# Designs tried in a protein design chat: VH-VL binders against Uncharacterized protein AF_2093. Part 3

Target 1, 226 residues: Uncharacterized protein AF_2093, of Archaeoglobus fulgidus (o28187)
Amino acid sequence: MDVEIVEELSKMLAGRKAVTEEEIRRKAIRCALKIMGARLVGIDAELIEDVTCSLIDCPITLKSLHFSEKVKIGDVLFYHPHVIKPEKEDFEQAYFEYKQSKKFLDAFDIMREVTDRFFEGYEAEGRYMRKYTKDGRNYYAFFSTIDDTFEDVDIHLRMVDEVDGDYVVIVPTENELNPFLKFFKQYSEDAKRAGLKIWVVNPDEKTIDPFIGYPKDFRLLKGFKN
Key: E = the ipSAE of ESMFold2; O = the ipSAE of OpenDDE; V2 = 0.75 times the mean of E and O plus 0.25 times the DockQ between their complexes.

## First folded at step 1 (VH-VL)

Design c12 (framework fv_cilgavimab)
Fold by ESMFold2-Fast, scan of step 1:
Structure c12 (fold): chain C 226 residues (1-226), chain A 125 residues (1-125), chain B 112 residues (1-112)
Amino acid sequence: as target 1 above (226 residues)
Amino acid sequence: EVQLVESGGGLVKPGGSLRLSCAASGFTFSDYWMSWVRQAPGKGLEWVGRIKSETDGGTTDYAAPVKGRFTISRDDSKNTLYLQMNSLKTEDTAVYYCTTDLGYTVTEYRIFDYWGQGTLVTVSS
Amino acid sequence: DIVMTQSPDSLAVSLGERATINCKSSQSVLYSSDNKNYLAWYQQKPGQPPKLLMYWASTRESGVPDRFSGSGSGAEFTLTISSLQAEDVAIYYCQQYYSTYTFGGGTKVEIK
C-alpha cells in the first residue's frame, strides 16, 4: 500500500530538485485518497508519515527524484539530490509549494474542529478523510485546498459514488477569490451534476459555508453562517 | 570515452540563421543537462544557454544577450544537442562549444567536465 | 547576474616560480546549507577548448597536477601554481555556478 502511494507521489514530484517535507506530506495525502478512496478513513497519521520517510530515505528506488540529502534554508527543510544543484526556479517552485502545504497544515486542525462542531451529535473517526455517522447515515469529509481540489476533481467526482453515504470536500478560505472563481468556471456544472459538495471553512472566524452543494438533511443548515 | 563533436558553423550575414549540432558519445546522453558556451575571437568565455534532462523537465535557460533569438533543443534518440540561432548579429561571432553539465549517472557533480572542439560562427556582411 | 572579476589580466612568471591568479565575485557564491563554494577554474591553451581544472573552489579535477591549488571562500578566490612548468602557459578562467553561469575575463599566464 505504501509502495503504491510512493509510486503515485513520485509521478507527482517527477523532475523536482527541491521539495519540503510539508509538500511531500500534503501530496502523499492526496495520493492516498486516489489509491485508497474511502478506506483512507482508517489510516493513521503515522502511515502517511512513513510514506514521506520512505520517499526521502530511499532515493535509489525513486530514480526520478534522486533524493540523497536534506538541506535547510531559513526555517524550511529542502530535500534535493546529492549530485544535482538546485537552481533559482527549483527554489521558487519549492517555496510556492511550501506555502500551499503550510497553509493547509496550519488550517487543518481548525477545519477539523469547525467540521466536528457542524456535525455535533455524530460519531467521528479518521483524520485526513473523516467519517461522521449518526442513525445509519454517513458523511465522508476530505480536507484539502481549493487549488488541490481543482487538480484532483476527477478523484472527488469518483468519491461521490464510491462512499457509503454523502461526500464533501472541506477547504479553507483563500487570500483571493480567484482560485474559487477558477474552479467555479471550469467545474461547477460537473460538480453539481455529480452531487459533489465543497464547503469552505474560515479558520479566522471559525465558520463553515457551502460553496457547492447543500446537505441532504436540511436540519444541518443551521450550522452554516449563511 | 566521452566525446562531443560540434558542427554547423560557418559564415552568415547579419539577420541570418544557423543551426548548430553537437553529437555526443561515451556516456548516457539522456541523463545529462547540456550547455552551450561561446568565445569571440581573442575574447573570454561566455555562457549561452542550457537544456535540462527530460527527467528534470527538459526546460531551457538562456543568457540575456541571446534570449528570444536562440533556441536549445535535444534529440535523446540520436544523442544530439542543437542550438538554433536566429536574428544573428555581428556580436554573435564566436567559437561555440557544447559541454556536459549535470548527469544522473555521475557519482559526483563536476561542472562542465567535458567540452567539444568547438565550431566557428562568423557573422559579417 | 553575478559578475566575476579576475586579476591580473596577464602574468609573466619564470619557470619554477609561483603564479597566483585572483578572482572576485559580485556576491558570495558560498551556499550556506551545504557549505560549498560554487566556483570553478579552467585552463585554455591556444586552439583548444577549456579544460576543467578545479571545482568547489579547491577540489582538483582528476589528472590535474598537485602544483595547482585553489583557495578562498565566499566572494574572493585564488588559483595558485606552486612551480610553473612550460606546459602551464595558458589562459585561466574562473567561473561561478551558484546562479546559472558567469566567467571571469581570464588571466594569461606566460613565461618571462
Scores: ipSAE 0.000, ipTM 0.432, lowest interface PAE 16.5, mean pLDDT 84

Design c13 (framework fv_cilgavimab)
Fold by ESMFold2-Fast, scan of step 1:
Structure c13 (fold): chain C 226 residues (1-226), chain A 127 residues (1-127), chain B 112 residues (1-112)
Amino acid sequence: as target 1 above (226 residues)
Amino acid sequence: EVQLVESGGGLVKPGGSLRLSCAASGFTFSDYWMSWVRQAPGKGLEWVGRIKSETDGGTTDYAAPVKGRFTISRDDSKNTLYLQMNSLKTEDTAVYYCTTSDEYITVEYSGYEFDYWGQGTLVTVSS
Amino acid sequence: DIVMTQSPDSLAVSLGERATINCKSSQSVLYSSDNKNYLAWYQQKPGQPPKLLMYWASTRESGVPDRFSGSGSGAEFTLTISSLQAEDVAIYYCQQYYSTYTFGGGTKVEIK
């Protein structure tokens, strides 16, 4: 199980010489979705911790994703493979990935709180893939960022058909509109046609708004700010 | 930006003592191994000693010519490295550099190249 | 102690020509567990601290021009400057970091 996710993560990190725990965790969540799909519900918290821990700190036997050595630069802890010295450009790339990952992870608890409130009255289970159930209806919510959703669009389109119910991706607000405009220009019609929903949480204001798609349960519409 | 600034150099008589300081900024000092390297006027580079990070045991190692006379210490709360020099000899006359090493491999047979260097501070031992 | 010996102690090369510096260690600096050579090269210009050029015998530090290349394994190493530029006039040092640290005696590179 873990092996398949590590293999997928290896492809995503191909050529990388420096990473952070935050980047590993964020990307492990994405790879777990690709491999496990809806099966993540109920096991994703422990699975992601196990995968992350295996790739950093003292792993037993890992090949290209063996990030056991560490260095701290500018208050950020970076990991790299044993006896590999990353170059300045590798740390620069790792720092940019770190910023995106930290933003997602810092916002995660608030996004879950806001989404749980939106589905008030539904039974909720799971962590990064969260399932909401009421009166025989299921909503599967996956937490991500708009940029990662752009990169993983084929996976999310597939999830719409594979889950037993409706599928939505929950993303936080960005400092600029450009990432949302990029997604809209390239994938909005495909997403709408397939029934993929993308809702935006503002962690500061604790609001949720639809970017793509509306819930089939019209009673949920009152939960949106607009 | 990583910056190392040495201070405390000067003129001292044989048998005297002197303490050098190295002020570090632009990185998490406490996570790095630190070394002192010296260079006598017109001569080559000579490693003096190192101190490991606290995480790696905080232990010190010295080159044979200075062992028993020099002591390296660090104050992570002040981001400062020290070199206490006792029983100074004329052959200790040199520019003393502060250098960093990453804490990657902690096994006995493995060390690391010196990534960053300060500008150096001159120590002159003469009568 | 691992003793590092550089040759020649001084080298005069015309602009655009190749400069070759040799470094020998008294014992192997190849670590069997990772199959890496624990050898670095430094450049020092007058009045300046040394600057790291090369580590793991052949890996260039970020920002170092590709005219600088390192080669060798075990106990014999070479630093090559393929096309010497005016700014390359300096003293070059090899250094082992296999068992604590030892520097070579240095090689002074000058324009002839």
Scores: ipSAE 0.000, ipTM 0.383, lowest interface PAE 20.9, mean pLDDT 83

Design c3 (framework fv_cilgavimab; at its last look DockQ between E and O 0.03; V2 from the best seeds 0.00; counts 0 for: pae E 21.5 > 2, placed apart)
Fold by ESMFold2, look of step 2:
Structure c3 (fold): chain C 226 residues (1-226), chain A 123 residues (1-123), chain B 112 residues (1-112)
Amino acid sequence: as target 1 above (226 residues)
Amino acid sequence: EVQLVESGGGLVKPGGSLRLSCAASGFTFSNAWMSWVRQAPGKGLEWVGRIKSKTDGGTTDYAAPVKGRFTISRDDSKNTLYLQMNSLKTEDTAVYYCTTGYDYSRGWPLDYWGQGTLVTVSS
Amino acid sequence: DIVMTQSPDSLAVSLGERATINCKSSQSVLYSSNNKNYLAWYQQKPGQPPKLLMYWASTRESGVPDRFSGSGSGAEFTLTISSLQAEDVAIYYCQQYYSTYTFGGGTKVEIK
């Protein structure tokens, strides 16, 4: 399980000359979903931390990328492979990914808090995929960004059929609407037909609203901002 | 140097309550998983419960004998772990140790232990 | 819950001789993805708190003498003291940390 996730993450990062731990962690969560699917509910922070650490400290497979070398620029730590000397453009790419990753990771607990409040009265379990259960009804919530959801749409469509219940992707608001409009234009019909739900959390206001799909339990509609 | 100092132990009658505290220093408390372990006089070690760091979900787990009666909490601003013990029974008599596991590269074994505080539950 | 069983309950060993402590878990504590056994060993001297000796079954904690070694995998583990010293008189506990925490019953090591 760790090995499969590490190998998938290494494929996702192939060709990168500089990364940050934050980018590795964000992408490890996405790879864990791809490999484990619904079993991700049973996984706490240990697996993702082990996977992240393996790309930096101690590779656990021969096919693992290993970003063993540190470079601190400002207050950001970058990592690169031992035999590669990154150029300015490599650090600029890594910094762009760092900003997206840090924004997601900083908002992660807030998104869970808001979603937990939305599902008040449900039994909740899991960290990266959170299962909410009440009266035989299950909701599986996976936390991501809208851009990552766009890239992973096939995985999310698979998850709708895999889980025993409803599958929801929770994403934070963005400064611009363009990523949401791009997703809507390309995938909204496929998502609606499949039953994929995408809900948006505003981390500053601590509100949640549907972007695609409403819950089947109409009592939950009152939990959305109106 | 890591230090864990328990306090709040004492004598209490069955059905009573106590709150234990553990003051921590020498490590980043807010990133640590914290546990309580107890040892009855002349007996072995028994894990009581654990609270994870906020970044790892802040969740608690309890051993079956204490579920519903004991509550673990933490105050990261004060570097303090708490154990609220309610509905105490004579079998809860033990030295209570505060322990920590903060190094994910080890998989969170119980790295450091306090000196313990004695709780006696007796008529 | 994973039950940990230690044997023997006590043993007496002559100074300079080998002491061997066994530990069994009711389930494997080997996490196959990282190939790590989530097993730790602790030493407790009279009147003192426990001290971590070993983690990952066989990795010695800093400051622990090299006469202490751990072996085993899956569900069966051994702590060995290759040449018992007077300061090694203690109770030794194994502990799984694969799924929460469970301790063995302890093994008291004495000088014969």
Scores: ipSAE 0.000, ipTM 0.414, lowest interface PAE 21.5, mean pLDDT 86
Fold by OpenDDE, look of step 2:
Structure c3 (fold): chain C 226 residues (1-226), chain A 123 residues (1-123), chain B 112 residues (1-112)
Amino acid sequence: as target 1 above (226 residues)
Amino acid sequence: EVQLVESGGGLVKPGGSLRLSCAASGFTFSNAWMSWVRQAPGKGLEWVGRIKSKTDGGTTDYAAPVKGRFTISRDDSKNTLYLQMNSLKTEDTAVYYCTTGYDYSRGWPLDYWGQGTLVTVSS
Amino acid sequence: DIVMTQSPDSLAVSLGERATINCKSSQSVLYSSNNKNYLAWYQQKPGQPPKLLMYWASTRESGVPDRFSGSGSGAEFTLTISSLQAEDVAIYYCQQYYSTYTFGGGTKVEIK
C-alpha cells in the first residue's frame, strides 16, 4: 500500500527538480485518496509522514523519486535530486507550491474542527477522510483545496459511487474566486449529477458554507452560515 | 584554452535551409549551456536560442523570431553544437555566434564566444 | 519577454574622462531568493566577437580593468568607465539572463 502511494506520488511529481516537504505532504494525501479510496478513513498521520519521508530521507523503492539534497532559501527548505541542480525557475515553482501547501496544511485541523461541529450528533472517525455516521446515514468528508479538487475531479466522482453514503469534499476559502469559478464552469453540472458535494470552510471565521450540493439530512442545513 | 569554432555559414535563398555547427574545446562541453547569438550587419546582438546541459534537462529555448523555424541540438560525444535553420528569411541574415555559459555559479551568462559564421539570405 | 533598453545610443568621450552607459529592463531581473541581479555587460570591439565584461550587474570578469564598474539593481543598471582609454572604443551591450537572454540595443563609445 505504501509503495503504491509512493509510486503514484512519484508520477505526480515527475519532472520536478525542487520540492518542499509541505508540497510532498499535500500531494501524498491526494495520492492516498486515489489509491485507498474509502479505506483512507482508517489511515492515520503516520502513513502520510512515511510516504513523505520516502521521497526525501527514507527511500523505500528505487522506482520512486528521491529528493535527497537540501537547500535552504530564506525560511523555506527545498529538496532536490542529487544529480540535478535546480534552476531559478524550479525554485520559483517549488516556492509557489510550498505556499499553497502550507496554507492548506495550516488550515487542515481547523477544517476538521469546523466539519465536526457541523456534524454535531454524528459519530466521527478518520483524519484525512472523516466518516460521520448517524442513524444509518453516512457522510464521507475529504479535505482538500478547490484547485486540487479540480485536478482530481475524476477521483472524487469515483468516490461518490464508491462510498456507502454521501461524499463531500471540504475545501478552504481562497483569496480569489477564480478557482471556484473555474471549477463551477467546468464541473458543476457533472458534480451535481453525480451527487458530489463541495463545501467551503472559512478557517478564520470557522464557518462552513455549501458550494455544490446540500446534505440529504435537512437538519444539517442550519449548520451553514449562509 | 576555450575555443568555439562556427562553421556552415553561407549564401542561401529565402525559404531555404542551413545547418550551422560549432566545435567546442578547452572545457567540459557536456556541462555547459550553449547558445546561439546573431548580429545583423551593422546591428546589435540578438539572442537566438539556448540548449541546456543534459544534467539540467537538455531543454531548448528560442527567441520569438526564430521559434518554430530553428532547432538547436548538441552532440556531447563530439563536443558539437548545432543550429538547424529552416524557412530562412532575409531578416535572418547575420553573423551567427556560438557562445557558452559554462559556470552555473554565475547564473549562466555567456562566458565565451566564437568568431562567428556569416549567413546571408538573399534572392 | 524582458525588454532591455540602453541609453545613449552613442557616446563620445574625451580620453581620460568618464563614460556612463545606462540600461533598463522592462521588469526586475533581481532574483529574490539569492538577491542577485541577472544582468551582464558585454564589450564588442570592431571586427571582434563580444566578450563578457560584467556579470551579476557589478562583478567584473577576469582580466577586466578596474576602471570598468557596474552598478544598479532591479530594473536600472549602469556601466561606468571611470577613465576612458583608447582601447575602450567599442559597442557595449547590457543583457538580462534572468529569463533566457535579451540584449540591449547597444551603446557605441567613441573618443571625442
Scores: ipSAE 0.008, ipTM 0.498, lowest interface PAE 10.4, mean pLDDT 92
Fold by ESMFold2-Fast, scan of step 1:
Structure c3 (fold): chain C 226 residues (1-226), chain A 123 residues (1-123), chain B 112 residues (1-112)
Amino acid sequence: as target 1 above (226 residues)
Amino acid sequence: EVQLVESGGGLVKPGGSLRLSCAASGFTFSNAWMSWVRQAPGKGLEWVGRIKSKTDGGTTDYAAPVKGRFTISRDDSKNTLYLQMNSLKTEDTAVYYCTTGYDYSRGWPLDYWGQGTLVTVSS
Amino acid sequence: DIVMTQSPDSLAVSLGERATINCKSSQSVLYSSNNKNYLAWYQQKPGQPPKLLMYWASTRESGVPDRFSGSGSGAEFTLTISSLQAEDVAIYYCQQYYSTYTFGGGTKVEIK
């Protein structure tokens, strides 16, 4: 479980000499999905905190970990290994990943709020993998970004078959359409064939709309803006 | 500055037991994944096993030839890695190297090596 | 288990000439999520422990001369010494670190 997620995350972060807590958290969520699938429901919040804490200097445990040294540049706190001194290029890479991760994390609470509203009347449980249940029917919602969904497409296609019910990936809007067009050109046919659903939340307008796939409960269609 | 010093090697009879130690200094031992690698006289390198940092679960993995006979452990308070070798066979005769996988940013290749300690299993 | 196969077992190369060592893994050591090959090369001189020479298939360890280069991806890799020097006489090992660790059989490089 934990050790497999840490190992997977460590492979994903391999080659990196500087990271942020935001990047670690975002990537830990993705690794947890890969390893645990639907078993994430109900345990993901604490699991992601534990995994994140295991890689950085954790204030709660006061441990020295893999990224045990920290340096603040501007308003961003970076972590790096005690022995390894990052170069300028390492911090630039870390800042790029930070911006992507912060965008996801900032949007997360709003995406969850909008999705909870969309499934009004359903019983909800879980955090990053959230389960909605009504009349014996389940919807599993995983929160991500379109770019991460592109990278993790094989995992999401697996989830469609693995979960006991429907599976949907919830992503926020992007400043440009290019990431969505990239996904559509490469994977839209595979996604449709497999029954993978991707719905888009606009965090500013607090709306949700289908990018790929529609819910099987027709009553939910009224929750879409378009 | 990074140093790994193996000790505990020697002559032992088949079926016997031996415990190797590796004293580490110059890096944060508690963060390191540690491995044992052996090399029979005139032969190639053979990975024996590893132990992950406690932060990464402290789990152990072993190569098939030693699984069930050898045990790897660590004492982070003493910066020391151990290899407990039981039911020794003549084919276990080798120089045993203590190695680190400290650098996760490289994916934990074996980046630092000790000088090795010779284990001879002979009657 | 990932099996590593090196070729040739030994090679003799004249000083200043190119030496090429091949390494094949029984399965891919390319991790798709980070696009990295978990493949390292080690140099071992007589009476010394092995020394990490190359990691990520093609990244030289600090202090390693630029005449050493690594290439390849997935399951087939090559270590090249562009202009062999006397101090390069050694046994070279490839090693996967994708799933635990497995070494190749080694290639002895000697002067002709």
Scores: ipSAE 0.458, ipTM 0.783, lowest interface PAE 3.1, mean pLDDT 90
ESMFold2 (binder alone), look of step 2: mean pLDDT 93; pTM 0.948

Design c4 (framework fv_cilgavimab)
Fold by ESMFold2-Fast, scan of step 1:
Structure c4 (fold): chain C 226 residues (1-226), chain A 126 residues (1-126), chain B 112 residues (1-112)
Amino acid sequence: as target 1 above (226 residues)
Amino acid sequence: EVQLVESGGGLVKPGGSLRLSCAASGFTFSNAWMSWVRQAPGKGLEWVGRIKSKTDGGTTDYAAPVKGRFTISRDDSKNTLYLQMNSLKTEDTAVYYCTTDRGYYDSSGYLSFDYWGQGTLVTVSS
Amino acid sequence: DIVMTQSPDSLAVSLGERATINCKSSQSVLYSSNNKNYLAWYQQKPGQPPKLLMYWASTRESGVPDRFSGSGSGAEFTLTISSLQAEDVAIYYCQQYYSTYTFGGGTKVEIK
């Protein structure tokens, strides 16, 4: 639940002196997958907002990570713990995470739209973990980035067996191919053996393409590169 | 009115040791980050090192030429900053200044060295 | 380390005339996230400690006369005194605070 997700998120952000709301929201979604697994299908934006809000503009506590102080640098609002003065390096890390998070969050709605179109004729349920159902067949789609999928690979491999159907991770294109090559070099064989699917959405072209794995329903193949 | 007053300078032989003090007043010393900056006679300014507030971890950072030989410490109950100088070299001859280093102290960001003491002369000579 | 280079080493300017001091860093001191240059200017008179004159390349410290102005971005910076006064005779230092701290060699400003 929210308490467990906040606890897991606090571990992920341990030692961080500066964060943004965007980074917290992106990482809360990843933590929600880790804690809830397939049950994430039942979670809407409100829970993720509640988790995010619990860490920003909250009273300070010794029990949890709270970022109650804020500073605006340029056009970006940073949050930090009370009485902790972040260094330049802390803001550099926070800004890097901010850019990654904003890119993911900005692409989220279009990735969902493209994936919904790909599964035309299926009943769709859920938001961050979306379930597509037709004629007793289920596809579970989790939205992420290739870099986050690299970090969370053991969770995604486990999800293949946990869901009652096929599991696919939907990620957006990157400016460089290197993050995909890094994943391919390290984990492509593990992913193929486990049956993990990773499909890539180009938000600009509104296309979807397989990076790893093809759908079991071959009728869906016509949806790629459209 | 912010005041920083250095003391403890003097003449020492190469290989000797000396301890400098900086007495601070006019601001909440325990919340401030403090630095030492030196200036050889007739030469330019050179940063020596800094110490953060205890609330921010009390960590120290040093310039490469003094790392391992100099130690910065603070006593918040006395509003005093210290510089322990060991294994002194003739190249360490300089006026040593105490200065406030705010880091990301306020919402506008890092302000650099906004207050300086009058300095204390250290001469390392045989 | 970031190396700071000032030019000229010394400058003689008549009263009321413009004085211009240049400062070059070996790499950019512009932080793209906040679009600020981590560059400060100090004034040091004989027998006195340095005094902060300007920070973020162009923001004048409280109490500093408006005849002092800073300009530049990235790796090239200038301090300008629009109308030199007798009390402005001093050595001026630029300093980066982007990656720890390094100072320029100083520029001595004199009346000719």
Scores: ipSAE 0.000, ipTM 0.406, lowest interface PAE 20.2, mean pLDDT 84

Design c5 (framework fv_cilgavimab)
Fold by ESMFold2-Fast, scan of step 1:
Structure c5 (fold): chain C 226 residues (1-226), chain A 125 residues (1-125), chain B 112 residues (1-112)
Amino acid sequence: as target 1 above (226 residues)
Amino acid sequence: EVQLVESGGGLVKPGGSLRLSCAASGFTFSNAWMSWVRQAPGKGLEWVGRIKSKTDGGTTDYAAPVKGRFTISRDDSKNTLYLQMNSLKTEDTAVYYCTTEYRDYGFWEHAFDIWGQGTLVTVSS
Amino acid sequence: DIVMTQSPDSLAVSLGERATINCKSSQSVLYSSNNKNYLAWYQQKPGQPPKLLMYWASTRESGVPDRFSGSGSGAEFTLTISSLQAEDVAIYYCQQYYSTYTFGGGTKVEIK
C-alpha cells in the first residue's frame, strides 16, 4: 500500500525538478488519505515516513529513488533527480512549496494538542488522521491546510460518507484571509450541504474556531474561542 | 458560544399567570429537545416538562404537579423556548432553568448538558 | 414514575478524604437493548446552576476531574470523590433519564 501512495505522489510531483523533504511529507499525507481513507488511523506515522523515504535519498528503503541528488541553498535542502539540473524557476517553485509545507509541519503538533484538548474526555488514536471516540461516537480529524483542503475537496466530501462517525478537517490560520475567502466562495455551500466540517487552529494563541460546520455534540461548542 | 438565557420571572399572586422565555444561541436550536427544570428556594431540582424537536414530533411531556396548568412551546424561527404558567400556586415559587438534550446525532443520548442561569418566579400575595 | 432516593442528605468530609454518595431508583434504569444505565450526576455549587458531572452512570463529562467516579448498575448507584478539594463543596444530584426525568433529593457535601 506504500507502493500505491508512492505512485499517486509521483503523479502529483510529475514534471517537478526540485523538491524538499517537507513538501514530500505534506503531499504524502494527502495521498495517503486519498488511497487509505479511514484505514489510515493508527498506521499513518510509519506509513508517511516509509513513503517519504522512497522518494528521496534514504538509506532505509530499497525502492528506486526519484530525487536522489541534493543541494543546499541557504538553510534549505533541495532534492532533485539524477543528472537533471533544476533551473531558477524550479527552485522558486520548490521554495514556495517548502514554505507551505514547513508552516503545516511546524503547526502540526500544536494543532493536534489543541484538538486533543477540544476533545477532552475522548480516547484518541492515530496521527495525521486522528480518531476521537467516546460512548460509541467517533470523530475523525484530518490535519491539513486550507489551500490543500481546497485542492482535495472531493476527497474530504467522500470522507464524510466513508467514516464511521463525524469527519472534520483541522487547518491552521494563514497570514492572509484570501485562502479562506477563496474556499468560502467556491465550496462553502457544497461543504455545508454534505456535512463537511473545517475548523481553524491559531497555533500562536492555541485556540480553535469553526470555519464551516459545528459538532453534533453541542457540549464541544464551549471549546471554541468564539 | 453556547448559551441559554431565561427571562420573564417575577412576582405573581396565587391564581395568576406568567410566561417565561428562554433564548438559545450557539447551537442548532431546532434539533434540540428542550426542558424546564425548577428549584424552590433551598430545595432540590424538579423537572417540569419537555418539548421534542419538530423532527421528532414536537410533542410535550409534563411532570404531574404542573400537568394541565403549564404549557411548553417553542419558536424555532426565534430560537426561543416558552413556558406558559397558569393557575399559579405558592408551591410553584422557584428558580426556573431551561436546559437542553441534543438528539439529532441519533445514538449519542445523554443527560442535560447545558443550563441557563435561571429566572426567579415568586408566587405570593 | 421513577422515584430517586439519595443518601446521605448531608456529608461533612475533611480535605483530601473520600466522599461517597448513594442513589437508588425505584425501578431499574438499565436498558437491556444497549446495556446502558440512564443515570446522571450533577454538581450545584452555591449560587450557580447545576453542572453535568457524569452520564451513563460512570462516563465522566468533559472537563470533570478524575477524582470523580461513578459506579453501579440497574437500580443502585454511587458517586465517589476520591480526595475532596475545597472547590467540591456543593450539592450533588442523581437523575434518571430512562422514563422522562426525575432527580434525587440531593446530597450536600461540605468540609469538616
Scores: ipSAE 0.000, ipTM 0.385, lowest interface PAE 25.5, mean pLDDT 85

